VH-VL binders against DNA topoisomerase 1 (topA). Designs and how they scored, part 7

Target 1, 137 residues: DNA topoisomerase 1 (topA), of Thermoplasma acidophilum (q9hm08r4to140)
Amino acid sequence: FRIIIAEKADAGRRIAYFLSGGQVKSHRAKGTSYLEFEYNGSKTYLIPLSGHIVEADFESGYSDWNKIDLSDLIDARIVKNIKNKVAYQTLQAFRGKVEEIVIATDYDREGELIGVEALDIIKEGKEEIRRAKFSAL

## First folded at step 20 (VH-VL; from v4 with light chain Q27E)

Design w4
Fold by ESMFold2, fold request of step 22:
Structure w4 (fold): chain C 137 residues (1-137), chain A 119 residues (1-119), chain B 105 residues (1-105)
Amino acid sequence: as target 1 above (137 residues)
Amino acid sequence: EVQLVQSGAEVKKPGATVKISCKVSGYTFTDYYIHWVQQAPGKGLEWMGRVDPYSGETRYNQKFKDKATITADKSTDTAYMELSSLRSEDTAVYFCAREPWLRGYFDSWGQGTLVTVSS
Amino acid sequence: DIQMTQSPSSVSASVGDRVTITCKASEDIYNYVAWYQQKPGKAPKLLIYAASSLQSGVPSRFSGSGSGTDFTLTISSLQPEDFATYYCQQSYDYTFGGGTKVEIK
């Protein structure tokens, strides 16, 4: 089956309705959120994101800016934390089950980063990966 | 039983601020968007904005983006809308309503809160 | 944003009459429209979603039809309790139509 990654919920909804001709089911429960429809005879799931799935943070002990010596900030490490647990869990639930992944995030730096974040979570390397532009929607 | 219960009517002077609450019960608060809708006296319905109570993400009608601030507190299952710099044209009934995630319709509504702005 | 043009603005009709209300979208919205009923002093009530799906508890005399840009709400046999204002709403931008007031003669 096919996965489409959209950057925003509203854009993803428009893509799903466009591709399916209006026959879309939405799912939000148990830590997952996605849209389900048929496109060209294939079961398709669209996972809309609401921005970055992960965030940069300082390592433990550097997160309270009011208490940190400025010289310590120079030495702080940056780590990644899961920002959007629903998006992360939804992508994880589909990992390893997918034939095709379509990245349909905005064609700008933010959208490319969000797309890469999603791929890092869902792909195992056997999937066909495509980049799509829906700017006319 | 699904309920959306709004705070009571308010009378305000021009320039004031008001914060309307919408407390929900009978369902999982974070599974549904909460919307706010304005109805001026004798007029139709106008969508103002929404919040996703799960993430706090908001979307506004551009007409209201500098007037309204919409929030959700998932620890108390309550959504809020704050209206700032009130003017006479802000006199209206304000409704909260819920949307099953991305289904695009409002299946339950609060009872409405009348805000009157007068000198 | 997608505009919704609702007509007529008002209807005066008798009990038992068939009433139709139309709503036109400025672009193709497939079936992504809802219809609401609002009685004076009350919150709106969902009647129809996805153009033609009847909400639970809504009498079967209400029906919705249409797809693309043109949508209708039909009351097959008007009842005294149907005195109300009716609104369509397109679901991408949540824009309401201007409303149709139905008055029972």
Scores: ipSAE 0.594, ipTM 0.805, lowest interface PAE 1.4, mean pLDDT 86
Fold by ESMFold2, look of step 21:
Structure w4 (fold): chain C 137 residues (1-137), chain A 119 residues (1-119), chain B 105 residues (1-105)
Amino acid sequence: as target 1 above (137 residues)
Amino acid sequence: EVQLVQSGAEVKKPGATVKISCKVSGYTFTDYYIHWVQQAPGKGLEWMGRVDPYSGETRYNQKFKDKATITADKSTDTAYMELSSLRSEDTAVYFCAREPWLRGYFDSWGQGTLVTVSS
Amino acid sequence: DIQMTQSPSSVSASVGDRVTITCKASEDIYNYVAWYQQKPGKAPKLLIYAASSLQSGVPSRFSGSGSGTDFTLTISSLQPEDFATYYCQQSYDYTFGGGTKVEIK
């Protein structure tokens, strides 16, 4: 089946309706959220991300940028955290089960990063990966 | 049985703030969006905004973005809407309603809360 | 935002009449429209979603039709409990139509 990664819930909803002609099922149950529909003879699931899934941050003590000595930045540790648990768990549930993954986040640097974050969570290396733009929305 | 129970009527003076509650029962609070809808006396329905109780993320009608603040408290299964800087034009019945996630319709509504702003 | 133009604003009808209410969207919204009934002093009640799907517990005399920009709510045989105000709603921006008051003739 196909997975489509969208950047926002409302944008994802419009993509799903556009591709399916209005035949969309919404799923939200504890820990997962996605849209389900049929497109080009293939069952398709759309996962809207609503921003970054993970974030980088400094460990405690380096949050005040105005006071940071540059030598202290050399010692800072960067910690990745799960920022959007629903998006993470939904992507994880599909990991390794997918034939095609379509990245439909915005065509800008932020959207590219969000797409990479999603791929890191969902793919195992056998999937066909595509980058798409839905201008009709 | 799904229920959305709102707090009681309020009478306020211009410039005051009011906070309306919407307590839900009979379903999993975090699985559905909660919306707020205004109905001025003798007038139609106008959408104000929504909250995702799971994440706390909100979306507002631009008309109300500086008037209303919508929140959700997962520990009490209660959504809130605070209206600030009240004016006589804010006199209305305010409804909460739930939307099955991204389905776009409101399948259950609260009973409404009358807010009266009097000079 | 997507506007919904609802007509008529009111209709006087008798029990047993067929009543038709229309809404026009300012852009293509596929089937993404809902219809609500509201009685004075009460909350709205969902009748129809996805243009034509009947909500559970709603009598079959209510039906919805349309796609794209033009949508219709029909009451095939008006009953005494159907005298109310009816609203359409487009689901992307949640914009309501202006309402249609159905009154006893």
Scores: ipSAE 0.555, ipTM 0.800, lowest interface PAE 1.7, mean pLDDT 85
Fold by OpenDDE, fold request of step 22:
Structure w4 (fold): chain C 137 residues (1-137), chain A 119 residues (1-119), chain B 105 residues (1-105)
Amino acid sequence: as target 1 above (137 residues)
Amino acid sequence: EVQLVQSGAEVKKPGATVKISCKVSGYTFTDYYIHWVQQAPGKGLEWMGRVDPYSGETRYNQKFKDKATITADKSTDTAYMELSSLRSEDTAVYFCAREPWLRGYFDSWGQGTLVTVSS
Amino acid sequence: DIQMTQSPSSVSASVGDRVTITCKASEDIYNYVAWYQQKPGKAPKLLIYAASSLQSGVPSRFSGSGSGTDFTLTISSLQPEDFATYYCQQSYDYTFGGGTKVEIK
């Protein structure tokens, strides 16, 4: 099956409607959320995001910048914290099961970063990856 | 059976505040958006705003952004709309309605709540 | 903002008549339109979603068509219980049309 990653909920809804002709099912349960429909004869799941999925932060002990020398922060390890739990869990739920991943995040720097975050979570390495633009919607 | 049950009719003076409720049953509260729609006497339907009961996130019609405050209580499966600084023009029937997540339409409605504002 | 212009505002018809209601969007909204029926003193009832999908439980005499900017709700053979006010609604920002009252001739 196919996964489409949208950057925003509204964009995701429009994409799903456009591709499916309106025959869409909503799933929002058990910590996951996605839209389900058939496109081009294939089962398709659309995962809408709401910005960044993960947040970069410094490791424990370096969180209070007012109490730490900046030179020490340079040497501190960066850790990734989950910011969007639903998106993270949804992507993980599909990890290893997807045949095609379509990144439909915005075509700007922020969208690229968000797309990469999503891929880092869901990609196992065997999937076909596509970058799609839905600017007309 | 899916049900949206709203609180009873209200009569208020100008300048007052009213809070109406919409209690849902027959489905998981957090799986759907709850919207509010205004219908003035003899007039059409007008979308006011909505709440995502799961996250608490709200969206408003610009026209009602300073008039309505929409909230949701997950512990009681109840959505609320508070109308402030009531004027005679706010006299209307107010409906709550359910939207399947990201579907853009309303498949279930409350029975409506009449709010009358008169001096 | 997307405007929905609904016409006519009212129509007189008889039982058995074909009734057509039109809604025009101010911009291309693809098939993102729903239709509702409302009877006096009652809440609206969903009839059609995604421009042409019939809601479960709705009689087949109701149908929706259109894409882009022009949308139509059709009642193939008007029944006594169909005298009501109908509304279109766009799914982007939830704007409603002005409504069409179907009255008995």
Scores: ipSAE 0.709, ipTM 0.888, lowest interface PAE 0.8, mean pLDDT 93

## First folded at step 21 (VH-VL)

Design x2 (from v4 with heavy chain S108Y, light chain Y32H)
Fold by ESMFold2, look of step 21:
Structure x2 (fold): chain C 137 residues (1-137), chain A 119 residues (1-119), chain B 105 residues (1-105)
Amino acid sequence: as target 1 above (137 residues)
Amino acid sequence: EVQLVQSGAEVKKPGATVKISCKVSGYTFTDYYIHWVQQAPGKGLEWMGRVDPYSGETRYNQKFKDKATITADKSTDTAYMELSSLRSEDTAVYFCAREPWLRGYFDYWGQGTLVTVSS
Amino acid sequence: DIQMTQSPSSVSASVGDRVTITCKASQDIYNHVAWYQQKPGKAPKLLIYAASSLQSGVPSRFSGSGSGTDFTLTISSLQPEDFATYYCQQSYDYTFGGGTKVEIK
């Protein structure tokens, strides 16, 4: 089946309506939120995000920059913490089960980064990945 | 049974603030958007805005963006709408209503709260 | 905003009459329109969603039709309890039509 990643709930709904001709099922329960419809002969799920899913941080011992030599920060390992738990859980529920992932976040730097965050959570490496723009909707 | 129970009628002077409550029961509060709708005396329905009680995210009708502040308290299953700088034109019945997440219709409504702004 | 132009603004009708109310959207909204009934002093009540889906507990004399920009609510045989004001609403911006008051002739 196909997954579409949208940046916002309202934008995602508009995309889903456009692609399906208005035949959309919405799901919100048990820590997940997504839209379900059929497009181009394939079952399709749309996962709207509300901003960044994860945030960057440093490993323990590197967080107080006044006590750490700046050269050590260059070598510090960056870790990621979950910021948007519903988006994370929804993406995790589909991980390893998709054939195609479409990134439909905004065509700007923030939208590209959010799209990469979603891919890091959902893909296992065999999926077909596309980038799409729905600005005309 | 799904219920949306609003706070009682209010009489206010111009320039005052009012905060209307909408307490829900019989369903999972965070699974549904809460909307607010104005109906001026003898007039039709006008959408004011909504809140997602899960995230606190709001969306407003441009007409009401500087008049209304919509919030949700998921610890008490209650949505609120605060109206500021009241004028006589704000005299109306105000309804809360729920929308199943992103489905686009309001399946249950509160009973309405009359706000009267006297000169 | 998507405008909803509702007509007529009022209609005088008798029990048993067929009543037709229309709404026109300023852009394509597919089938994402709802219809509400409101009696004086009461909250609106959902009748129809997704243009033609009848809400649970609503009598089958109510029906909705249309897609794209043109939508219709029909009451096939008006009953005494149907004298009310009816509103359409689109799902994108939640804009209501101006209302149609159905009155006793």
Scores: ipSAE 0.534, ipTM 0.803, lowest interface PAE 1.9, mean pLDDT 86
Fold by OpenDDE, fold request of step 22:
Structure x2 (fold): chain C 137 residues (1-137), chain A 119 residues (1-119), chain B 105 residues (1-105)
Amino acid sequence: as target 1 above (137 residues)
Amino acid sequence: EVQLVQSGAEVKKPGATVKISCKVSGYTFTDYYIHWVQQAPGKGLEWMGRVDPYSGETRYNQKFKDKATITADKSTDTAYMELSSLRSEDTAVYFCAREPWLRGYFDYWGQGTLVTVSS
Amino acid sequence: DIQMTQSPSSVSASVGDRVTITCKASQDIYNHVAWYQQKPGKAPKLLIYAASSLQSGVPSRFSGSGSGTDFTLTISSLQPEDFATYYCQQSYDYTFGGGTKVEIK
């Protein structure tokens, strides 16, 4: 199945509606929250975030966030405290079970950082990772 | 059966405060948003705000941000809306309504609570 | 804020008539529209969500269509119990249309 990571709840809803035509199920149970729908014949789960999932403190070499790209941050060591428990738990619940991860966070520096946070939690290394832009929504 | 049961009609003086309750049953309270909608006599529906019973997070219509305070009590499966500094213009039927999480529509409604503000 | 302009404000119709109510959004909201029926002294009842999805238990004579800014609720054959006020609502920030009262001719 596919996971789509949205940066915010409103964005998540819009993405889900757009991809599913409105045929969406809400899931809120046992500390996890996500939207479920079918897209392109595949089961899709959309996890809406609420900004940053964790409070991140990067190594000294990565202290200048303005000069760091997503690819660099993925490999960076960070000390993190969970800021969004629901998002964290939801992502963790899907860890190791996902075939495709779509990062649909905003196409800006913050969105990239949030995307990295999400990937750090959910990624096992075998998933197909895609970056999607939904700016029209 | 899903039910939203609101508290009874209220009659208040100008300047007073009223707190309306919306007790839900038939489903898990924390899985859905609870919204409040105002309907003045003979008028249409106007969204006031909502609460996420799970987190307690609220959102308000800017128009009602200083008028309404929305809360949720998970221990009693009850949402509340407090209206402060009541004026005659606040005379209306107030509905609570359930939104499936991030769906944007209201699938179940309370029966409404009439609040009358008169001197 | 997103405005929902609903028309007409009222319509007189007879049993069996086809009734069409429109709602225009002030901006593109894709399919984020719901329709409600409200009878006097009662709470609104959900008819349509996601612009065109019929709520469970709602008669099939009700249908919704539209995408973007223009949306329509249609009652294919008006029944006696359908005389009521109808509202559209957008789910971006939950604005309602002004309502359409369907009255008996």
Scores: ipSAE 0.896, ipTM 0.947, lowest interface PAE 0.5, mean pLDDT 94
Fold by OpenDDE, fold request of step 22:
Structure x2 (fold): chain C 137 residues (1-137), chain A 119 residues (1-119), chain B 105 residues (1-105)
Amino acid sequence: as target 1 above (137 residues)
Amino acid sequence: EVQLVQSGAEVKKPGATVKISCKVSGYTFTDYYIHWVQQAPGKGLEWMGRVDPYSGETRYNQKFKDKATITADKSTDTAYMELSSLRSEDTAVYFCAREPWLRGYFDYWGQGTLVTVSS
Amino acid sequence: DIQMTQSPSSVSASVGDRVTITCKASQDIYNHVAWYQQKPGKAPKLLIYAASSLQSGVPSRFSGSGSGTDFTLTISSLQPEDFATYYCQQSYDYTFGGGTKVEIK
């Protein structure tokens, strides 16, 4: 099956309706949320995001810049914190089961970063990865 | 059976505040959006805003952004809309309605709550 | 802000008549349109979603069509219980049409 990742909920809705002709099912349960529909003869799941899924920060002890020397930050490790739990859990739930991943995030720097974040979560190894642009929606 | 049951009619003075409730049953409260729609006497329907009961995230019609405050209580499966600084123009029937997540339509509606603002 | 221009505002018809209501969007919204029926003193009832999908339990005499900016609700053979006010609604930002009152001729 196919997964489409949208950057925002509204974009996700529009994409799902466009590709399915409006034959869409909503899924919200057990910490996961996605739209389900058929596209091009295959089952498709659309995962809408709400911006960044993860946030990069310094490890514990280095997060308060007012209390630490900037020189100490040079050696500090960057950690990733989950910002969007639902998106993260949804992507995790599909990990290893997906044949095709379509990144439909915005065609800008932020969209690219968000797309990469999503891929880092869901990608297992052998999935076909595609980049899609839905500018008309 | 899916049901949206709203609180009873309200009569208020200008400048007052009213809070309408919409209690849902027959489905998982957090799986659907709850919207509020205004209908002035003899007039059409106007969307006011909505809440995602799961996250608490809200969206408003710009026209009602300063008029309405929409909330949801997951512990009681109840959505609320508070209308502040009531004016005669706010006299209307207010409906709550359910939207399947990211579907954009309203499949179930409350019975409506009449709010009358009169001096 | 998307405008939904609904026409006509009212229509007189008889039982058995074909009734057509139109809604025009101010911009292309593909198929993001729903139709509702409202009777006096009652809440609206969903008839059609996604421009042409019939809601479960709604009689087949109701149908929706259109894409882009022009949308139509059709009642193939008007029944006594169909005298009501109908509204279109777009899903982008949830604006409604002005409504169409279907009255008995």
Scores: ipSAE 0.897, ipTM 0.947, lowest interface PAE 0.5, mean pLDDT 94
Fold by ESMFold2, fold request of step 22:
Structure x2 (fold): chain C 137 residues (1-137), chain A 119 residues (1-119), chain B 105 residues (1-105)
Amino acid sequence: as target 1 above (137 residues)
Amino acid sequence: EVQLVQSGAEVKKPGATVKISCKVSGYTFTDYYIHWVQQAPGKGLEWMGRVDPYSGETRYNQKFKDKATITADKSTDTAYMELSSLRSEDTAVYFCAREPWLRGYFDYWGQGTLVTVSS
Amino acid sequence: DIQMTQSPSSVSASVGDRVTITCKASQDIYNHVAWYQQKPGKAPKLLIYAASSLQSGVPSRFSGSGSGTDFTLTISSLQPEDFATYYCQQSYDYTFGGGTKVEIK
């Protein structure tokens, strides 16, 4: 089946309705949110994001700036924290089950980065990956 | 049984603030958007804005952006709308309503709250 | 925003009449239209969603049709309890039509 990654919920809804002709199922339950429809003979799921999924931070024990010496920050490990748990959990639920992933985030640097974040979470390496623009919505 | 129960009628002076509550029951509060709709006396329905009770994210009709503040408290299953700097033109019935996430229709509504602003 | 032009503004009808109310969207909204009934002093009640899907508990004399930009709500045989105001709504930015008051002739 196909996954489409959209940058925002409202944009994702417009894309889903455009592609399906209005036959869209919305799924929101504990921990996941996505749209389901058929397009071009294939089951398609659209996962709307809401900005960045992850953020950089220091590991625990380095978050209290009053107690940390600056020289210790050189040795601190950078970790990725989940900022958007619903997006992360939704992408993870589809990981390894997808034939095609379409990145439909905005055509700017932030949209490209958000798309890469989503790919890092969902892909296993055998999927066909495409970049699409839906500016006619 | 799905219910949206709003706070009672309010009478306010111009310049005051009012906060209307919408307490929900009979469903999972965070699975649905909560919307607010204005109906001025003898007039039609006008959408004001919404909140996603899961994330707290809001979206407003530009007409009401500087008038209304919409929030949700998922610990009490209650949405709120605060109207500031009240004017006579704000006299209306205000409804809350729920939308199944991104489905685009309001399947259950609160009973409405009359706010009267008189000088 | 997408505008919904609803007509007529009012209609006088008798019990048993067929009543048709229309809404026109300012751009293609596929089937993303809902219809509501509102009686004086009451909250609106959902009748139709997705242009033609009947909400549970709504009498079968109500039907919706249309796609794209032109939508209709039809009451096949008007009953005494159907005298009310009706609104259409599009769901991308939640704009309502101006309403149609259905009154006793």
Scores: ipSAE 0.384, ipTM 0.774, lowest interface PAE 2.9, mean pLDDT 86
Fold by OpenDDE, look of step 21:
Structure x2 (fold): chain C 137 residues (1-137), chain A 119 residues (1-119), chain B 105 residues (1-105)
Amino acid sequence: as target 1 above (137 residues)
Amino acid sequence: EVQLVQSGAEVKKPGATVKISCKVSGYTFTDYYIHWVQQAPGKGLEWMGRVDPYSGETRYNQKFKDKATITADKSTDTAYMELSSLRSEDTAVYFCAREPWLRGYFDYWGQGTLVTVSS
Amino acid sequence: DIQMTQSPSSVSASVGDRVTITCKASQDIYNHVAWYQQKPGKAPKLLIYAASSLQSGVPSRFSGSGSGTDFTLTISSLQPEDFATYYCQQSYDYTFGGGTKVEIK
């Protein structure tokens, strides 16, 4: 099956309705939120995000950038904190089961970063990855 | 059985504030959006805004952005709408309604709450 | 904002008649249209969603059609309980049509 990742809920809804012709199922329960529909003869899940999924920070002791040298940060371990739990859990639920991943986040720096965050969570290395732009509505 | 039960009719003076409630039952409160719709006497339906009970995130019709404040209380499965600076033009029946997540339609409605504004 | 122009504003009909109500969107909204029935003193009732999907429990005499900008609600054979006001609504940002009152001839 296919997964489409949208940056925002409204964008996700528009994409789902556009691609499906209106035949969409909502799944919002048990810590997951996604839309289901058929597109191009394949089962498709659309996961709408609400901004960043994770927040990157440094380990304790490196949080105050004014007190440490930049060179010390090179060896510091990056800690990723989950900012959007539902999005994270939803992506995790699909991990290892996806054949195609379509990144449909906005075509700007922020959208690219959010897309990468999503990929980092769901990708296992065998999936076909595509970047798509939706400008409808 | 899915139910949306709204608070009773209100009579207010101009300039006053009113807060009406919409208590839901028969389903998981946080899985659906709650919307508010205005219907002036003898007039049509007008969308006011909505709340996501899960996140608390709200969206408003620009016409009502300064008039209405929509909130949700997960602990009581109740959505609220507060109307401020009431005027005679705010006299109407107000409905709460449920939207299946990201579906864009309202499958269940409250019975409506009449708000009358008169001097 | 997306505008929904509903017509006619009122229609007089008899039991057994075919009734057609139309809504035109100001822009292409695909199948983002729902239809509601409202009786005096009552809340609206969902009839159709996604332009043509019949809500559970709604009689089959009700049907919806259309895509893009033009949408239609049809009552194939009007029944006594169908005299009411009907509204279309676009699902993109929740704008309603002006309503159509179906009254007895």
Scores: ipSAE 0.635, ipTM 0.870, lowest interface PAE 0.8, mean pLDDT 92

Design x2 (from v4 with heavy chain S108Y, light chain Y32H)
Fold by ESMFold2, fold request of step 22:
Structure x2 (fold): chain C 137 residues (1-137), chain A 119 residues (1-119), chain B 105 residues (1-105)
Amino acid sequence: as target 1 above (137 residues)
Amino acid sequence: EVQLVQSGAEVKKPGATVKISCKVSGYTFTDYYIHWVQQAPGKGLEWMGRVDPYSGETRYNQKFKDKATITADKSTDTAYMELSSLRSEDTAVYFCAREPWLRGYFDYWGQGTLVTVSS
Amino acid sequence: DIQMTQSPSSVSASVGDRVTITCKASQDIYNHVAWYQQKPGKAPKLLIYAASSLQSGVPSRFSGSGSGTDFTLTISSLQPEDFATYYCQQSYDYTFGGGTKVEIK
């Protein structure tokens, strides 16, 4: 089946309605959010994001800046924290089950980075990956 | 049982600020958008804006973008709308309502809050 | 934003009458229309969503139809409790129609 990654909820809804001709199911419950429809004979799920999914941080114990000497910071490992839990959980629920991933985030630097973040969460390496542009709907 | 319970009626003078609350119960607050709707006396319904209680993201009707500030507090399951620089034409009943995420309709409404602005 | 033109603005009717209310969208909105009933001093109540889907607890004398730009709410046999104001709403910008007041004749 196909996954479409959209950057914003309203844009995602308009894309889903455009592609399906109005036959869309909306799901938000239990920490996941996505739209479901059929396009070109293929079951399609659209996952709208609302900005970045992850952020950089340090290992536990290194985030208390009042107690860390700067020289110790050089040895700290950089880790990623989940910033948008619903987006992360939704992408994770589809991981390993997807044949095609379409990145439909905005065509700017931030949208490209958000698309890469989503791919890092959802892909296993065997998926077909595409980048798509939708005019403002 | 789904409920949206709004704060009580307010009487304000021109130039004042008012903050209306909408406390929800009977469902998962972060799964639904909260909307605000204005109804002037004897007039129809006008959409003002919404908030996603999960992220705090808002969207406004351009008419109200400099009048209303909509927020949500996940810790108390409460949405708020603040109206600033009140004028007599802001006299209205204000409703909160919920939208099942991106489904585009309001299935449950608060009881409404009358705000009266008089000089 | 997408405009919703609702007509008529009012209708006088008797119990048992068939009442038809229309809304026209300024562009194709597929089936993304809801209909609400509002009685004086009360919050609106959802009747119809997705143009034609009846909300739970709403009597079957209410029906919705249409797709694209033209939508209709029909009350097949008006009852005393149906005297109210009715509103359509489109889902993209959440714009309401102007309302239709159904009054007892």
Scores: ipSAE 0.600, ipTM 0.811, lowest interface PAE 1.3, mean pLDDT 87

